# VHH binders against NACHT, LRR and PYD domains-containing protein 10 (NLRP10), part 4

Target 1, 318 residues: NACHT, LRR and PYD domains-containing protein 10 (NLRP10), of Homo sapiens (Human) (q86w26r167to484)
Amino acid sequence: SLVVLQGSAGTGKTTLARKMVLDWATGTLYPGRFDYVFYVSCKEVVLLLESKLEQLLFWCCGDNQAPVTEILRQPERLLFILDGFDELQRPFEEKLKKRGLSPKESLLHLLIRRHTLPTCSLLITTRPLALRNLEPLLKQARHVHILGFSEEERARYFSSYFTDEKQADRAFDIVQKNDILYKACQVPGICWVVCSWLQGQMERGKVVLETPRNSTDIFMAYVSTFLPPDDDGGCSELSRHRVLRSLCSLAAEGIQHQRFLFEEAELRKHNLDGPRLAAFLSSNDYQLGLAIKKFYSFRHISFQDFFHAMSYLVKEDQ

## First folded at step 1 (VHH)

Design o6 (framework vhh_7ocj_1)
Fold by ESMFold2-Fast, scan of step 1:
Structure o6 (fold): chain B 318 residues (1-318), chain A 122 residues (1-122)
Amino acid sequence: as target 1 above (318 residues)
Amino acid sequence: QVQLVESGGGLVQAGGSLRLSCAASGFTFDYYAMGWYRQAPGKQRELVAAISSGGSTRYGDFVKGRFTISRGNAKNTVYLQMNSLSVEDTAVYYCARESLYGDFWTPEYDYWGQGTQVTVSS
């Protein structure tokens, strides 16, 4: 069987995928159905230009002595969880092309197309934007949508976020009049960012005459929420500017070298540390062969694109 | 238990063609990359052609444009179509299974067939 779990950034797809592995290991999920469940982070797999099936299994198990022949004996008792297919996209395919290989020759593409281990079970998580690249690879798939807030849930969230009913009504009215904002609030995290931004504006007595009209404006509101400027423009403003420049530099380097995962040493080279990073970067421990390494990635892939674009504006500051 | 059996070799006139076959047994053929190597008397074995589990191909410089490697997964067989043969192609041709422990560009081969003689006369 093949299931595609799709949802926008921040809908908890990775958390769900990881929980499924844990629940299987504890006997709660799919009891007696699978002998092995392999969690494959598509962010991690992009580090392997031409991974072979055995190499992938070693990475998933963290053990180069894993019994590959035994594991492959009953492919129908295997489940592969391919987490974040959208992370696998252009950089991986471009690297395969550089080595004279077809994108269809990648191991993950062969698994998805059912050319490799055709009787195994697959669970694929992806953002909707990547579905166009995934759909041509699928022969039979069940789609499951992780939906964010419904329209009713968005209304309830605004009412719950604001203690003042007048502020809640005003904020919701502003958002409803902007289709991009309203749809963006489908994502709980973005809904919080928008509410936080509007509350800040109202509490400062500012008239909200202009609302975000595109994705860039929403991200700028997000940045302002988590990296607010110092009122007097002192050391706090210099620190904010430094952090923004460092995030832009990291994003630009990642795009230039087609990377989505960064080692801690790379963050240190860009002077990125401290509590503010959690709003923009996520960290995970990955077992690569016999080693455990901590990698960082932008919390949402669109942040990397946004910060890269913003790098041009930051460089013009004098 | 793994067996690779080559066939299709023989004597052929320069400019002629031969089709080599390698019948594989004792393993899950679809998971493995397969290769053809050759060895002329007094020389080391050299890569003729390789084909990945997914069908990507690679050729030695001296056979590009003349030889074609292909695989039939339903038959557990890998083929080498040899066109425009020359005296320099005279060698024993070996079928090999690529180890899953090697990478595609620096492959390690763990099982080899007995070889089939190809002789090209002028």
Scores: ipSAE 0.000, ipTM 0.092, lowest interface PAE 23.0, mean pLDDT 71

Design o7 (framework vhh_7ocj_1)
Fold by ESMFold2-Fast, scan of step 1:
Structure o7 (fold): chain B 318 residues (1-318), chain A 123 residues (1-123)
Amino acid sequence: as target 1 above (318 residues)
Amino acid sequence: QVQLVESGGGLVQAGGSLRLSCAASGFTFSSYWMGWYRQAPGKQRELVAAITTGGSTRYGDFVKGRFTISRGNAKNTVYLQMNSLSVEDTAVYYCAAGYYPDELFSTSDYDYWGQGTQVTVSS
């Protein structure tokens, strides 16, 4: 079978996908149905040494000694969770194809088209914008829409986010009194951004007199909290502007080339210090053969979208 | 510690064949895209052929159909088979390694370069 989970950026699709793996492992979900459940982050597939099923299985198991022959013995008892199809990076072969060459299809496309392991089960998560690229690959699929947090789930999220119950109550009160913020927190990723912003404000003893009116205002409030102007004047504002411009440039380049993983060298070309930008970028170490390589990604795809959109406001060198 | 060592260059008559080899050490060869570039005196360095980790290939228009790039991951070596050589193919040939280079014709996108090997084709 093949199921497509659709939802806007930040609606918790990755969290749901990872929870499904955990629930299967603990016997809560699909008991006795699958022998193996593989979680595949689509943005990481480009890091495979070869676009082969065996390499994908080694990657998913975290072990190059994984028993591929035994795993593939009963394909109908396998489930692949392809998380973030809209974040599938353009491999080198795909770029060459656009330049008049005809490379092989990616491994994930072969799986989705049922050319590889036709009896396995697939669960694909994606944003709706990528359905145009996905639909031609599908023969028969069940579509499920993820709508985000209920009102009860938003309240629980605030309680879980803040260690201090008094801070949790205060933050939720601020959000609840603003219909725009309250509705925006239906999106788990935005809920996290709002909670982080409010925690930063409360830790600095600031009174929240005006609240954001839309998603752009919410992200701008977050940026202002975690990349504030220096108290020592205009040179700090210039430094802040340069960092923002560099983040916008990185995001725009990533969107244009369908890249969501960035090497440290690429960040350095944009004058970005990955560790100092932990509020916006996360890093992971990947073992590629005998080498360990560090890659950075925006914490949420919504940040990459936001900075890309913001790049249109920085048309000129200023 | 990272090295790319080219071999197989030399003097050959027009219409002849030559095979270049590039032995790599000090990095995970199977994870890198490999390329052959050439540079004639007074000209810019240009792409001859490139091969990805998955085996996909790209050739410069002037060598397509005559040259073949291949890789042997077990031996950490990339090869360039050059057939039907002409005087225009005379240049220093460089081996290059890059981790997912963004632009095939950009020399700045490749991480490691060999010292080069001279290929001279006589009329």
Scores: ipSAE 0.000, ipTM 0.093, lowest interface PAE 22.3, mean pLDDT 74

Design o8 (framework vhh_7ocj_1)
Fold by ESMFold2-Fast, scan of step 1:
Structure o8 (fold): chain B 318 residues (1-318), chain A 123 residues (1-123)
Amino acid sequence: as target 1 above (318 residues)
Amino acid sequence: QVQLVESGGGLVQAGGSLRLSCAASGFIFSDYAMGWYRQAPGKQRELVAAIYSEGSTRYGDFVKGRFTISRGNAKNTVYLQMNSLSVEDTAVYYCAAEGWTYSLYDSAEYDYWGQGTQVTVSS
């Protein structure tokens, strides 16, 4: 079967797609139906060395020893999650104008058209504008719309978040005057991030005369709010940079290997303390056969994307 | 080295006008909101006027219609035009630069204050 998740930028469609992978892994979603679920970032697929299905599977498993023959034995027991079809919109249209698709885009195209692994299941996330490019590739699909907060719902959220009515009015006024912040607040999780940041600023006596101008600045303001000084435990600046660097490294590893769940040992490898990073990481216990394992995941999927992007800047400094 | 240098203060008669200037250096002026605050003896410091990086303005209730804030990004200077002055406007006026920061704990690195200039209004 084929399902298309559509929603405007930032409506949580990537978060929902990742939650579906987690729910499948815990046996909550599609119990006994799939042997393997593969998360494929459309933005990152162009980084594949070869446009072969084997290479895609090696990429998704993070291991060149992945049992490709076993995986492909029952294609009807496979689910591919193609995240961010709209990330291919500009390159896809550009290549079509030159009478062809790159080999790497062609692999995804063949999966979507059901020419490759026709009995597998697909879940595709996309922005509405890109549907006009996706729809011609589909024979039959179920569409799910992810709606963010309306203008009225955003106003109500601010009123509910702040105990002080004057603070709520001021915060909402600040957000309305900044188009980037206003649009970002369509996502409930981002709305919480923005409200938390503004509340902290106002409670510290700041007038909040200047505001973030892009999504990176919003997330940076949020992460800095939850990474306070080390309580005189060493140099707070060095400690904060070390934690941020470690989070960037963890996120980059997750993106590179298409992973959303991290074992405690992986956090320890990066000198990360999961409980102390509750603002960025959540934990859940998963039953894998006879064993119960604790896994960590980024609380909001945008954190993983943000820290991954930041990893390039950190590498430039070194 | 960050500096905010205020000028234009002094003694003026009630009903008169003064123009305060604040020359800024050591930071990217166009990225910062600029404000004027005042503090009279025995009172808390209060916001007089502010101008955001994009040019929007905000005024304290007691000065609306009488004072005008403006900025010249090319000259790294913010101005406060004060008209119809009254004895109640007597205070030390402070120039301030406020930027948003990636860290709430680094506010001291992103907020800057001038040394203040005295404005005295007399009959």
Scores: ipSAE 0.000, ipTM 0.180, lowest interface PAE 15.7, mean pLDDT 71

Design o9 (framework vhh_7ocj_1)
Fold by ESMFold2-Fast, scan of step 1:
Structure o9 (fold): chain B 318 residues (1-318), chain A 120 residues (1-120)
Amino acid sequence: as target 1 above (318 residues)
Amino acid sequence: QVQLVESGGGLVQAGGSLRLSCAASGFTFSTYAMGWYRQAPGKQRELVAAISTGGDTRYGDFVKGRFTISRGNAKNTVYLQMNSLSVEDTAVYYCAKFDYTRYSGWLDYWGQGTQVTVSS
């Protein structure tokens, strides 16, 4: 069987996918149905050593001596969770390339098309926009849509986000009075961005006089809060513009090459300090063999989209 | 709430031994791979040792034959036995919980760390 789990950015698809693997491992989900459940992050598939199924299984098991032959003996007892299909597809930027997939990406396409392990089960998570690229690969799939926050869930989120009840009430009042903000907060990840922005404004003693009117305005408000110009020095303003341009450059490079994980050296190439940009970039430590490598990614996937779009506007100001 | 509490660090002379312990709570310990990492001043954090749910172990080349990782599922604890310590082993040692599945592509949680200082 094949199930596609779709939802907007930040709706908790990855958290749900990971929880499903945990629940299976503890016997709570699909008891006795699968011998192995493999979680495959489409964002992380670039870290695979080779494009072979064997290497994918070694990666998923965390063991280069995993018994591949035994695992593949009953393919109908295998479940692959392909998390973030939208992060697998790259834009067709070259006129001469009609299929610009890497060998590693091609392996996942063969699984989805049922050419490799045709009797295994697949669960695929994706953003709705990427369904245009996914659907031609599907022969038959069941679709499930992850709904965002209900109105009650949005109210609860604000209450839990703010430790101070007065700040929670004030932030929620601001959001309720703006239909665009209120609807945008249906998406949990955007709800986090809005809450973070409002908390930053309140902590800096600023009055919220003008509220965002669309998603671009929401991200601009967040950027302005966590990367503000220094009113006391023009040098700090130049530094701010430099950092903004560097974030745009990093985002553009990542989108064009379908790369969502960045090494510290790559951030340094763009004159970015990952720890100082915690408002925009998060880090995770990955075990590659016996080595640990720190990778950075945009805190919200929509930040990468936003900064990429901003890269065109920043060129107008130089 | 996931919690990892390291203990057993301290000051030791070169050639000495220390045993580090990491007490885990807030999750089903037996279903996760566990490990030890270290970070020396000005250096990147590096894997010292890792142990799978089944007891299989991996070690960094610089500690093979000197360090031993083990786990006690009944006590929700992972251990690192460090023998023949050298000044190059001076670092903050972190207990780590790998992702909540059979694979270990990324780290799920870190402890606060325990300082190990080796003097000549």
Scores: ipSAE 0.000, ipTM 0.172, lowest interface PAE 13.3, mean pLDDT 74

Design p1 (framework vhh_podentamig1)
Fold by ESMFold2-Fast, scan of step 1:
Structure p1 (fold): chain B 318 residues (1-318), chain A 120 residues (1-120)
Amino acid sequence: as target 1 above (318 residues)
Amino acid sequence: EVQLVESGGGLVQPGRSLTLSCAASGFTFSSYAYGWYRQAPGKQRELVAAIYSGSTLYADSVKGRFTISRDNAKNSIYLQMNSLRPEDTALYYCAADWYGELSPYTYDYWGQGTQVTVSS
């Protein structure tokens, strides 16, 4: 009835969760078991107008006229997929008291604690670090740990990432010769970062002379590839540092205020051009009632963690 | 650049009606949630009503008496206040919030306020 899928950032938890919804809809998964399967992105739940079950159902159905009474008639025939519990936006207690409204994310806590719809089925995805916050809410759960890529799966990933077979072979050879990189690529999200970095180096005609020694070095290599210093006019160092400082500022503000979705105006406030930073930020359009709004997020939560950590180094250098 | 301008306040007798208007400029009106807040002398600012798209929220003290509405073509929101009571006397503020929290502590934009006084 309650399953927790846990794994490091980028291990495919979200892809698996979304595939389960599609497979149910086509009749290939849980045939006849559930009347409704609701996919809930924890980072997006902040966009609900009220912390009420009815609003969550309207959100999931995309329709304010969704038949809430009918849906709730047999709660044992409902499955909720709560994707990314570690990305759940959390307002501070003081702000909640002042606004006089229930927190939107507290509805998810009530579902997990089995206080709301106690007979429904839940599937929750999370990073391991958030388990300490999740475990006090659980009464009985089955845990499934997604370990990441096998050695053969890493080789296949490199082959699939690069359209040019020779580039794929070259990139994989570099990774295989570095134990730290090879082990790190067990995590699919890091595998993507490493492949993107190597592709950038090869496109610039550069030889990889130094290889990363840890995860911080991997992210620094990626940043150096996609935010290189300009060659024209001696101010390139300042321009690069300005963008890095801005990304660190955005990440720190997001972590500090428990936010993972950023509007375009918020990016501009930090002197960031979202489309030009596609290497670090992705965007999605969300239908909020009759309005469509674009939100940005870091491509992987690990980028937000990385830039947040780097923000302390920037502050210390002052 | 970005402005919310309230109007329609005034002095009214108990039991009468007033309509408050809020005109928005300098941003994409349809993309925001809007709320009406009020603050009586010596009290904290409180949410009266909120609207985003087709969804509305009302404070318990005004349910059934007040109606919030929006007109996207005019970039305006309205608060229709019926059966006014002396307790409704306050400075009324229009607010716009992208995330829809409409908290005095998490807003994007606020108007200057319009005074409503309910007295004989």
Scores: ipSAE 0.000, ipTM 0.107, lowest interface PAE 19.9, mean pLDDT 72

Design p10 (framework vhh_podentamig1)
Fold by ESMFold2-Fast, scan of step 1:
Structure p10 (fold): chain B 318 residues (1-318), chain A 121 residues (1-121)
Amino acid sequence: as target 1 above (318 residues)
Amino acid sequence: EVQLVESGGGLVQPGRSLTLSCAASGSTFSYYAYGWYRQAPGKQRELVAAITGGDTLYADSVKGRFTISRDNAKNSIYLQMNSLRPEDTALYYCAAEIGYWTPDSYEYDYWGQGTQVTVSS
């Protein structure tokens, strides 16, 4: 079968996909149905050099000696979870542009079209905007909309986010009394931003007097709180403007080139110190051939989208 | 790995048709891309047609006359050759490569032994 999970940025598609892998591994989900379940991050697969199905399987298994022949013996017992189709570098739209597709994208294209391993099961997550690129590849698919956190899931998220029960209760009370914040927290990625912002405000002893009016205002409040330095006196104001401009530049370059992973050298090109910007950027070590290489990404894809949009509003005056 | 065995070659008059078959065994058939190559006496081996899942590529010299197809249930690849010409005379090879495919590829990982096609009056 083929299922498409669609939902706006941050609606928990990746969390659900990863939970399915865990539940399968523990015997809770699809008992006896699949021999292997492969989680494929579309964002990360772009790091593979000239990739073949065998290399993709080695990547998913974390073992370059994985028994490809045995794994592929019964393709109907395989499930591939393709997480974040919208994060692939190029769309697969044109019927005569086969030559123009990258090798990595061609492999995923063949899996989705059911040309490679046609009897395997596929689960694809994507933002609705990318459906125009995905739909031409689909033969028959079940579409599932992810609406985001229920009220119960929002309450649970706050309890798990804050280690201090008093802070969790205070933050959730503030959010519940504020319709804009409460509804915004239906989106898990925005829920994280709201919780981070509230935690920062509470730890600085500030009273939350103003309420964000929309998601952009929420992101701006977060950015204003966590841009170094957090005190806006003197020379710190110029430093904040420089960092903001650099983050916007990095995000714009990433969007323009359809990249979500950045090398440390690329951050330095934009005068950014990855470790000092942990509020916005995360890092992971990836094995490329025989080398281990560090890559940075925005903590949530919504941050890259936000900073990219900000790049049109933040003009450098000469 | 995959083992390939061609069949269906023979002597045929110009303007007639032949169907070549390639039987694949060993690994899972469906994750391979397949191609037909040919080599005429005194000439270089050339790609005639290629297929992945359902997408096809043909050499200009055979486009419109030859059709490549696959049958996943039978683990077989076919080359339907119509309107045959004397210049189509060659040893025809079936070839395969795992999952990765480029339309311009001149190298495949696995090869059959070939089947002779002779077009002559």
Scores: ipSAE 0.000, ipTM 0.141, lowest interface PAE 20.2, mean pLDDT 70

